# Miniprotein binders against b1l550: the designs that were tried, part 196

Target 1, 279 residues: b1l550
Amino acid sequence: MRLPEELLERARDIHSEAPSHRIKLDRVGSFGLKVPVEFKGFLLLAEADVWVSLPEGRRGVDLSRQVEAIYELSNPPKDPFSLCREAAISLLEKLNYADSSGVSIRFDAPLQDGESLKYYGVEISSIASDEIINKIRVEILGMTACPCTAELIRAYKSSEIAATHTQRSLGILEVSTKAEHPDPDKLASIIERAMSSPLRTYTKRPDEGGLVIRSLSNARLAEDVVREMIHLFLEEFGHLPEDTHILAAVRSMESVHMHDIYAERSFSLDEIRKEISSH
Below, E stands for the ipSAE of ESMFold2; O stands for the ipSAE of OpenDDE; V2 stands for 0.75 times the mean of E and O plus 0.25 times the DockQ between their complexes.

## First folded at step 15 (miniprotein)

Design u27V
Fold by ESMFold2-Fast, scan of step 15:
Structure u27V (fold): chain B 279 residues (1-279), chain A 99 residues (1-99)
Amino acid sequence: as target 1 above (279 residues)
Amino acid sequence: SEEELERLADEFRELAERLGYDEIEVVREGNRFTVEAERNGVRIRITVEVDGKEIRITVEIEKDGRRIRFMYVITDPEKLEKYLEEIERIIKMFLEYRE
C-alpha cells in the first residue's frame, strides 16, 4: 500500500520544526545497513552506520536521504575505504543543517593463506566537518609462546628448543588520521610479524610442526608484541601526519590460565617519536 | 623528479578541465604545485608535494561560505590513479548538488 504523494502538500514538515527541548544531538542516523563492497577482488557484504549531527533548533534528520546517499554510492559495489570517505562528505553536503557527518563500515577481510583463505576483522570510519578524520581498526589472531616458561625449561634441560605454553593472541591496531585509511593488509602484516607465529586456516602435520617450532624459537610476552607492533608501524607508516593517533594492543588467551592477559599503548606519532629519541 | 612533478601538474589540470573549470591557475614552487579554480560558486585548491616516492595531496573545497579539507599521503604510486578518481568524484558532488 502507498499513500498518494499529493498528501505531502498538506503534511507538516516535522523534521524542520523546533524540538520540545533545544538540545544538540551528536549522532543521529541509520545504523546496521547491509551494503555490498568490493575488496581486493572479492564482493563482500559489509555492515554500515551513517549519521549526522543535529542542531538544537531542528526536530529531526532526513533518514531516507541518508540511506539513499550510501546506497547510490555503493552501486556498483566499490572499495569500502572510498565508499566511507565519499559517503561522509556526501552526507554533509546533502544535509546542510549538520555540523558533522560520519560513516562506519565493518567487514571480515580475506587474506591469502597458501592455497586457502583466512579472515581478519576490519572496521573503518570517516567523520567529516571542516576536515575529514579517517579511522581504521584491524584485529587478527596470531600465536604467542611464553618466554618465561621456555627459559625455565631450557635451564632445567639445557636444550636449544625449550618447551613452553603457546596460545592464540588477538592483535589490534587502530589508526586515526587526517590522511587516507592505511592499507588493512599492511596493518594485518605488522600484527602477524610482531607475533611468535601467524595462524593458518589449514596445515598438514609437518607444516604444523614447523609453525609450532617457529613459535617456540620466537617466544614473546604480550608486552613484547605490542612494542614490536609499534616499532613496525613506525617503519611502515611514519610518513603519516604527526597528529595521527594509534592504539596498539594484544589480548593473549593464556592456555595455562582461566583468564586473558592484555597489553596496550595509545599514542600520537609526535608523542612516540619524542619518547624514543630521549633514549 | 622535475619530470614527475610536471606530469602530476598536467594530470591535476586535466582533472579540473574534466570537471568544467575554465580558469585554472597552476603555480609551481620547488617540489610542489598548487591548482586553483572556481566554477558555479565552487572553489577548489589542490596542493601537491613530491618527496622522492611520497606524494602529498591536500584538497580544499569551498562552497556557499563553507570549506572542507582532506588529504592523502601516498607512498604506493599504484594507488595514485584511484585517489585522483576519488578526488574527481568528490568535487563533482559539490558541483552537481544544489539544495
Scores: ipSAE 0.772, ipTM 0.916, lowest interface PAE 1.0, mean pLDDT 87

Design u28I
Fold by ESMFold2-Fast, scan of step 15:
Structure u28I (fold): chain B 279 residues (1-279), chain A 99 residues (1-99)
Amino acid sequence: as target 1 above (279 residues)
Amino acid sequence: SEEELERLADEFRELAERLGYDEIEVTIEGNRFTVEAERNGVRIRITVEVDGKEIRITVEIEKDGRRIRFMYVITDPEKLEKYLEEIERIIKMFLEYRE
């Protein structure tokens, strides 16, 4: 059953009322919405969060206008970068009490792997105020091999091939910029190239053996992987504005331990250039 | 270059024309230009500044006594056409949306 619209004229407008306490809220919105997106020739079902700032004098946000904003812009499906920016700006237009708005869209991105597909995690955001801040986070699994154990085994056996443990490692690159979103496939490539070897969806024994040998021949500490990711990022994206902020991290799921190893560095392009120039 | 700046200014003038704006004012000054237009109570002011390899696009939209401002920064010239299409769609939303 649908109640008569005439009841809206008699009901209190709860959202426009004064709150119990005059406190600003930074993000109020609709989280976990399902939206279709077009990404590099694929139609994907993504998960979206939309939000606005709420001033101290207003009790609530009109959530129906938030859903309307992203729904209208997601049908037909479009690329998630345009969807994030357009929806964030639309939220400011539709919700005139807000000082800022934001949209985040998350999905697993397909990546061609020979004749198969593999995937990596992507979160794309845009935050609108007097400017647009574009944020992208890419997470992809790779393989690392321990150089410490490799050296120990080499010392004991004096062999040409050092044995060591290998494990899955999660590489993370997060970029926040006033410029366009970096290409997530390029970010995923940077992470994979920093690892001992990439992971694959499907391997036959000869290919599996080659991947293992590659990993063993390219042993990397978590700290090595983070430094290499930063180096490769600067080669590819050093042209971004100096106030661009980057997080580079790796979480190594150590096969010989009950715990993980984690390494990270956050920096602005301005900060890292000054640091590197001091050497 | 000045020639590149003039070409870009013309592209934004054409964008405003496609949106139905009749009275379009374009001002080119140094490394930047401004496009101003008004239609159906919606006034736009687009300022584009070229600084080396970086293009900064500031869009201001005034509608119903309220002003919304946002800025695009482009470092990849391949993205320019896509951003122009996006700006056109955004302005069209403001022109068509009624509360």
Scores: ipSAE 0.553, ipTM 0.844, lowest interface PAE 2.1, mean pLDDT 85

Design u28L
Fold by ESMFold2-Fast, scan of step 15:
Structure u28L (fold): chain B 279 residues (1-279), chain A 99 residues (1-99)
Amino acid sequence: as target 1 above (279 residues)
Amino acid sequence: SEEELERLADEFRELAERLGYDEIEVTLEGNRFTVEAERNGVRIRITVEVDGKEIRITVEIEKDGRRIRFMYVITDPEKLEKYLEEIERIIKMFLEYRE
């Protein structure tokens, strides 16, 4: 049953009424929206959250305007970074009672892997007020090999080939900046280059054995991977504003343990430059 | 550098013209230019600074007593056209939305 739209002329405007309690809310919005995005030639299904702040004197948010705003901007599908930034600004413009707005978009990004594709995780956000803060988080799996066990086995066997345990490790780079979102492919590349070797969807050419030998020849602790990720990040993205904040982390799913190993470092560009300059 | 700066200033002037701004002020100074314009209560100020291959763009939009500022730091010149299009779409939102 559809009610006549004429009833809107007679209905109270609940959202503009005074609330039961004069309390500001930080985020009120529509969460878990499915939106199409265009990413590097691919049409992908992404998931979006949109929200605004709600002042103490207003009972509710116009949720229909939030959904309209993001869907208008996503048709035709556009790149998720522009969509994120434009939608956050649009929400703030359309919902003028709000002091801030935000948009978050999540998707799996395809990455060319020889003659196939592999995927890495991307989560982005834009939070708009008098300025816009853009955040991106990239997660990609790679391989690490333990240098400690490698040396023990070399001592024991006097082997020319390093033997050690290998495992999947999840590399994480998160960047929060006043500038545009960094290119996720570059962040994924930094993570993979910091690892002992990248992972493949399948190994047709070169042989899988070559990938394993690469990993064994480039054994790295989780701590080594995090430091290398930071070094490579500074080479690629040192141009970002000084107040840009970065999290670099690795979670190693240890093949010889019932538990994972985790290493991380958070920093601002200003902080890390001062630290490196002092040493 | 000087020729690149003048070309960029022209591109941003054309952007403002496409948005319907009539009185556009462009100020060039050193490695920087600023484009200012106002139409229908929407005031824009776009500042562009060039340092080698790095292009820094700051956009300020003022409407009904509210200001929003956002920026780009471009090291890949191929991205410039994409961000010009995004800037144009954003300003257009402020020009077209009325209660």
Scores: ipSAE 0.762, ipTM 0.914, lowest interface PAE 1.1, mean pLDDT 86

Design u28V
Fold by ESMFold2-Fast, scan of step 15:
Structure u28V (fold): chain B 279 residues (1-279), chain A 99 residues (1-99)
Amino acid sequence: as target 1 above (279 residues)
Amino acid sequence: SEEELERLADEFRELAERLGYDEIEVTVEGNRFTVEAERNGVRIRITVEVDGKEIRITVEIEKDGRRIRFMYVITDPEKLEKYLEEIERIIKMFLEYRE
């Protein structure tokens, strides 16, 4: 049921009124919106947040205008990266009192895995002001094998086969840049190549044995994985602007402990190149 | 490189023409070119620089005293068409939205 439109003519414009306190707000918006997106041939249901800055002299944001902005651009569904960038810019255009706008979009990205699919996490954002800053975070599970325990067991039993504990490890790459969002499949690939082995959606016994042997033959500390991720990232994305910021991290869900092991490094491209060249 | 630069300059000039810009200024200097145009209070400045395999595109839009700048660093030339279409859609938003 719908109230008469005549009420709009008599109602106060609450949003444009002076607030109780003249305090600017950094982010005001609509969070948890469901938006269809098209990613590499797949139609996915993504979750989006949209926001703008609110000046100290204005009581509220027109939230319906924010929802209109993203839904106009998402019909028909388009790739989430273009949607993110275009929606952030559209918000500034539609809400001219705002000094900045932002959009974030989250979804699970399908990745071909033999005859099946596996999924990795993607979260992107675009923050618009006098410039656009694009951020992408990719998370994917892989397998690591402990080299310390492998060495100890080899010494104990003098075996040709390195026996050690293996565990699921979460690899994380986050990139913040003035350029377009990096390709998430390439980021996921970097993470998987840095691991002892990738994980599979399903395996038959011979394939499972192969993954385990691969992991055991490529045992890596969380610290090793982070360093390798950074090395591979620089090979693939060293062309990005020098002020691009990266976070590389690994959380290893240690099978022999009640707790996880975590390793990370954040850096700018300018910073890391100077560090590497100084050695 | 120079042939690619000329082709890109023509593509961006055509993009501005499709958006209805009449007065389009294209300036070519070395490995870069700049396309400048203004229509209905919306001023655009697109700078494209070619450095080996990399194409760097910077887009500046000015409307109602507000400026916004965004960029692309393309190493895969097959993505160029996609980003040209995105640039066109973004500029169109500024040209068509009036409240």
Scores: ipSAE 0.784, ipTM 0.920, lowest interface PAE 1.0, mean pLDDT 86

Design u28W (at its last look DockQ between E and O 0.90; V2 from the best seeds 0.78)
Fold by OpenDDE base, second read of step 16:
Structure u28W (fold): chain B 279 residues (1-279), chain A 99 residues (1-99)
Amino acid sequence: as target 1 above (279 residues)
Amino acid sequence: SEEELERLADEFRELAERLGYDEIEVTWEGNRFTVEAERNGVRIRITVEVDGKEIRITVEIEKDGRRIRFMYVITDPEKLEKYLEEIERIIKMFLEYRE
């Protein structure tokens, strides 16, 4: 049922009224939207959040206009990076009372694994004001082998390849930059290369054996993984602006403990370069 | 290279022309150029710097007293066309939207 238009003329525009308390809000918007995106030849249904700031003198945000902004740009489906940037800008343009806007898009990204697919988690964001900041978070699972246990076993039983416990580990790279979003596949690759071995969707027996042997031969602490991630990141993305901010982290689901091991480093490119150069 | 810079300048000039800008100013400084134009109160300033294989594009759009700046850093030439199209779409949004 549509309300008669005549009734709408009599109704106050609640959103444009002065609020009872004149306080600015940082983010007001719609969370948990579903939008189609095209990524590496796949059509995916992504989850999206859209928001704008609200000035102190306005009671509410035009939420319908926000939703329209992102869906207009989503037809036809396009890459999520362009969608994110364009939508953030569009929100500022269409909601002129806002001094800032933001868009976040989340989905599982397909990654080729032989003839099958594996995946990593990705969250793409753009925050617009007088400048646009692009943020990307990549999460991918890998495998780590413990070097401490390996050393104990080696001491007990002399072997070139010592047995040790292995576990799943979640690697995380989060990048915030004034440049465009970094390539998520490259970020995922950095994380995998920083671990003892990647995970596979399926393994044949010879492949499985090789994967485990590789892991044992490349035993790494959670701390080692984070440091390696940072090192590889600098090699691949050293061209980004100096004020680019990075979070490198790993959560290891330890197989011999009830709890997880966590390690992280937050830094800017400028900061980390100075740190490395001082040694 | 100088030739590459000239080609880029032409591409951005053409972009502005397609968007209906008639008075386009191009300024040069070494490995950098700036394209400036105004149409219907939408002012654009695009600065492009070429350093080896790296292309840095900074886009500034001004409308109704608001300024927005965004940037691309391209290391793969194949991405240039994609970002040119994106920039064009973004500027077009400002030109077409009227409150």
Scores: ipSAE 0.774, ipTM 0.917, lowest interface PAE 0.6, mean pLDDT 92
Fold by ESMFold2-Fast, scan of step 15:
Structure u28W (fold): chain B 279 residues (1-279), chain A 99 residues (1-99)
Amino acid sequence: as target 1 above (279 residues)
Amino acid sequence: SEEELERLADEFRELAERLGYDEIEVTWEGNRFTVEAERNGVRIRITVEVDGKEIRITVEIEKDGRRIRFMYVITDPEKLEKYLEEIERIIKMFLEYRE
């Protein structure tokens, strides 16, 4: 049953009223929205959060306008990066009491892997105020091989190919910039190239042997992988504004330990270039 | 090149014309140009700078006393058309939103 529309004329406008306490809120919005997106020829189900800042003198946010903003822009499905940027800007336009708006979109990105597909994690956001700040986080699994154990085995055995333990390692690159979002496939590629070897969805025994040999011949510590990711990032994305902030991290699920090894570095482009040039 | 910069200026002038702007000012300075226009209380300022293969686009939109700025740093020329379309859609939102 639908209530009479005449009741709207008599009902209080709760959202525009003064709150019980005059406290600003940073993020108020609709979280966990399901949104179709088009990514490099694939139609994917993404999850979105949309929010705005709420001033100290206003009790609530018009949530229906938030949902309208992202849904109007997502039909037909479009590129999640354009959707993210346009929706954040649209929220500020539609909700003029807000000082800032934001949109976050999460999905698993397909990546061609021989005749099959593999997947990596993508989370993007756009936060709009007087400027727009775009953020992207890419996570992909790879393989690492321990150089310390490799060296010990080489010392005890005569062999061209060192034996050592290998493990899955999660590589992470997060970029925050005033420019457009970096291409996630390029970020995933940087992570995979920094690893001892990439992981595969499907391999036959000869291909599997080759992958293992590749990893063993390219043994790297988590610390080595982080440094290599930073080096490769600077080669690919050194054109971004100098105040661009990057997080590079690796979580190595060590096969010989009950615990993981973690290494990370956060930096701005300006900071890292000064650091490298000082040596 | 000079020819590339002129072509880009024409594309942004045409973009402003498609959005209904009729008083469009284009200012040139070395390897950059700025397109300024105002219609229905919506003022736009688009600055484009070309440095080798890199195209830097900064967009400013002012409406009702508020200003928003966003930018692109394009190293892949095939992405230019996509970002021009996005810029046009964003400005159109400000022009058409009536609340």
Scores: ipSAE 0.789, ipTM 0.921, lowest interface PAE 1.0, mean pLDDT 87
Fold by ESMFold2, look of step 17:
Structure u28W (fold): chain B 279 residues (1-279), chain A 99 residues (1-99)
Amino acid sequence: as target 1 above (279 residues)
Amino acid sequence: SEEELERLADEFRELAERLGYDEIEVTWEGNRFTVEAERNGVRIRITVEVDGKEIRITVEIEKDGRRIRFMYVITDPEKLEKYLEEIERIIKMFLEYRE
């Protein structure tokens, strides 16, 4: 049912009124939107959030213009990174009362794994004001093998048994930068190379045995996985602005424990370089 | 190289020309150039700095007292054209009069 448009001349514009309580809001928007994106030849259905700041003197946000900003740019489907950056800027241009805007986009990214495919989690965001800050978070599962248990078994009654427990571990890299979003495949690769062995979507028995043997050869503490992630990150992305901020983390779902183990380090590029060069 | 830097400057001049800018000013300082132009109250300043394989592009757009600045740090030459197209689309947003 459509109401008569003549009513617009008589109705108050509620959104442009001053609120009863003059309090600025940091994020007002639409969350959980479904938008199509194109990534590496795949058409994916991503989840997006859009928001703007709301000044203390304005009662409401023009929500239709917020949604318009991302939907206009998402049809036809395009690269999610360009969509994210462009939508954040478009929001700020369309909603001139806001002093900042933001967009986040989440999807599962395909990754080639030998002759098969697997997927890893990607979340990107762009926050615009007088500058634009771009953030990407990549989460990918790998396999870790415990070096402490391996050493105990090796030493047990002068035994030659080569064994330890292996488990799934979730690796996380999060990068916040003034430059464009880093390539998620490179971030995922850094995480997997830091682990004891990759996980595969599908494997046959000979390949499965090889994966386990590889993990035993690369047994690592969760702490050392994080350290390796940082080392590899610096090798690949040392060119980013010096104030780029990184979080590197591992959550290990330890197979012999009732609880998970977690290790994390956050740093800026200039901070970590000074730390490494001092040793 | 000097030839590569001149070619990049031509690409950004052409970008501004496609958007309808005229009287485009290009200034040089060593391995850096700046493209400046104004059209219909939309002022742009694009600074490009080349250091080895690294191309740093900083874009500043000013309209109605609001200034927005964003950047790219390109190490993969295949991505240059993609980002030029993105920059062009963004500047176009500011030039178009929306209701």
Scores: ipSAE 0.714, ipTM 0.896, lowest interface PAE 1.3, mean pLDDT 86
ESMFold2 (binder alone), look of step 17: mean pLDDT 82; pTM 0.828
OpenDDE base, look of step 17: ipSAE 0.771; ipTM 0.915

Design u28Y
Fold by ESMFold2-Fast, scan of step 15:
Structure u28Y (fold): chain B 279 residues (1-279), chain A 99 residues (1-99)
Amino acid sequence: as target 1 above (279 residues)
Amino acid sequence: SEEELERLADEFRELAERLGYDEIEVTYEGNRFTVEAERNGVRIRITVEVDGKEIRITVEIEKDGRRIRFMYVITDPEKLEKYLEEIERIIKMFLEYRE
């Protein structure tokens, strides 16, 4: 059903009216939008949130303009990073009463894994005001092996290959920067390389044995993994603006415990370089 | 190199020309250049700095008293064309949207 557009000429512009209470709102928008994106040759269904700030003197946001902005920019489907940045800027331009806008996009990214695919989590955002801040969070599972138990077993009965417990660990890298979003595949690679070994979608028995031996030969504490992730991040992305903020974290789903082990460090590039250079 | 800097400046000048800017100022200073232009109340300032293998691009757009700045740090030269296209699309939004 469709009402005549002539009715718009007689209807009040509710959004432009003064509100009952003159209170500013930080984020008003359309959340949980389904948006197609093109990621490295794949057509994926992503979930997006779009919002703007609302000044104290304005009753509401034109929500239809928010949806229009992201859908116009997503047809044909494009790279989610460009979509995120362009949509945030478009919202700020189209909704001139707002002093800030934002877009977030979430999807599972395919990663080539031998003859198959595996997936890792990606969440990105762009927040626009007088500047744009781009944020990306990458989460991927890997394997860790406990060096403490390995050392105890080695001491108990000498063996060239120390037995120890292994478990899945979730690696997390989050980057907030004035530059464009970092490549998520590179962030995922950093996380996997910091682990005792990566995980696979499927393995044949000889390949599975190889992954286990690799993990046992590269036993790492959660604390070791976080430090290695930071080291590898600085090698790959050390040329980002000095005020770039990073969170590096690992959650180890300990196979011998009823609970997880967690380690993290947040820092700016300027901060971490001063810390490292002091030694 | 100076030749690479001039080639990049030409690419950004052509981008501004495609957007309908006809009075474009290009200023060189060492390893950087700045492209400035104004049309229909939309002023752009694009600064490009070459630092070894890195290309740093800062884009400023001013319209109706509002200024927005965004940037790129390109370490893979193959990505340059993609970001030039994104910059062009963004500036076009400011030029085409009117109340």
Scores: ipSAE 0.779, ipTM 0.918, lowest interface PAE 1.0, mean pLDDT 86

Design u29D
Fold by ESMFold2-Fast, scan of step 15:
Structure u29D (fold): chain B 279 residues (1-279), chain A 99 residues (1-99)
Amino acid sequence: as target 1 above (279 residues)
Amino acid sequence: SEEELERLADEFRELAERLGYDEIEVTRDGNRFTVEAERNGVRIRITVEVDGKEIRITVEIEKDGRRIRFMYVITDPEKLEKYLEEIERIIKMFLEYRE
């Protein structure tokens, strides 16, 4: 049903009115929008959130302009990183009362895995004000093997490869930077290389045996994985601005415990370089 | 190299020309250059610095008393064209939008 246009002239402009309380809101927007994106040759369904800041003197945000901005920029589907950056800037340009704008886009990214595909999680955002801050979070599963139990069994049985428990571990890298979003495939690669072994979508018995042997010969604590992720990150992305902020974390779903093990470190590039140089 | 820097400066000047800027100032200083232009109340300042394979691009856009700044740090030269196209689209957005 469509109401008569004449009613618009008689209706109050609610959004432009003063609010009942003069309180600034940090994020007001449209959340959970479905948006097609093009990622490395794949057409994917992504989910997007768009928002702007709302000043203390204004009651509401023009939500239709927010949705219009991202949909205009997503047709035809484009790279989610460019979409994220362009949409954030567009929102700030179109909604002149806002001090800042933001866009977040999340999707599962395909990664070639032999003749099959595996998927890892990607969430990106761009927050625009007098500058733009780009964030990316990558999560991918891998395998870890316990070095403590491996050493105990090696001592007991004097073998080249000691038996130990293995488990799925979730690796996390989050980067916040003034530069463009880092390549998520490179972040996923860093996480997988830091682990005892990557996980596969499909294996046959000989390949599965090889994966297990690799894990056993490369046993790592959650703490080891986080440190290795940081080391590899600095090798690949040390060129980013010094105020780039990184979170490196791993959550190990321990096969011998009822609970998980978690390790993390947050740092800026400036901070970590000073720490490493101080020794 | 000087040749690479000059080629990049020409590329960014051409970007400004495609956006309809007539008065484009290109200033070179060592391993960097700056492109400045203004049209219809939209002022742009693009600074590009080259160090080996690394290209650092800073874009500043000023319109109606508001300024926005964003940057790229490119280590893969194949990504340059994509980011030039993104920069052009963003500036065009400021030039075309009238409230």
Scores: ipSAE 0.774, ipTM 0.917, lowest interface PAE 1.1, mean pLDDT 87

Design u29K
Fold by ESMFold2-Fast, scan of step 15:
Structure u29K (fold): chain B 279 residues (1-279), chain A 99 residues (1-99)
Amino acid sequence: as target 1 above (279 residues)
Amino acid sequence: SEEELERLADEFRELAERLGYDEIEVTRKGNRFTVEAERNGVRIRITVEVDGKEIRITVEIEKDGRRIRFMYVITDPEKLEKYLEEIERIIKMFLEYRE
């Protein structure tokens, strides 16, 4: 069914009316949009949220303009980082009553794994006002091995490689910056290098044995992994603005316990440099 | 280097020219240059600073009394062209969208 266009001249403009209560809203928008993106040669299905602030004197947001903004910029599919930044700016330009706009995009990123692929989680956002703040969160699974149990087993019966329990651990790096989004593959690489060993999509028996030996020979506490992630981050991304904020975290799904171990540190580049230089 | 800064300044001047700016001011000081231009009520200020292989680009766009600022810190020179294209697309949005 298609209603006559003449009805638009007779209908009230509900969104422009005064609201029942003069209360500002921080985020009003279209959430859960499916958008195609191009990521490093792959065409992926991503999920996007778009929003703007709504002033206290306006009843509603023009949601059709939000959807137009992101779909115009996503056809043909482009890289999700440029899409995120450009869409946030476009929303602010198209919806002049808004003080701020934002875009969030989530997808599973392919990572080359021998002859196959593995996937890690990526969530990015761009929030535009009088400046743009770009955020990226990367999550990837790896393996950790317990150094405490390894030392106990070594004391019990000496061996070149001490037995210990291993488990899957989730590594997390989140970066908020005024600069462009960091490369997620580099963030994923930092997380994997900080672990006892990476995980694989597919292994043959010799490769599987190698990963187990690598993990056992590189036993690390969750606390060790977080510190190593921070160290590696500073080597790769120390050039970012001093007010860049980072969260580094690990959740270890302990194979010998009914509970997980969790370690984290949040910091700004300015803060961590002062801390490291003081000792 | 001196030649690098001059080449970059030319690239950003050409970017402003492609966007239709007629009044383009380029100011150079040391390892930095600034490109300023105004057209149809859209004022831009792009500051580029080079330190070794690191290129810092700050873009400011002012339209109808509102200002937005965004930046890049490029350590991989192969990404420069991609970000120049993004900057051009963003400024074009401000020039082409009218109420």
Scores: ipSAE 0.743, ipTM 0.907, lowest interface PAE 1.3, mean pLDDT 87

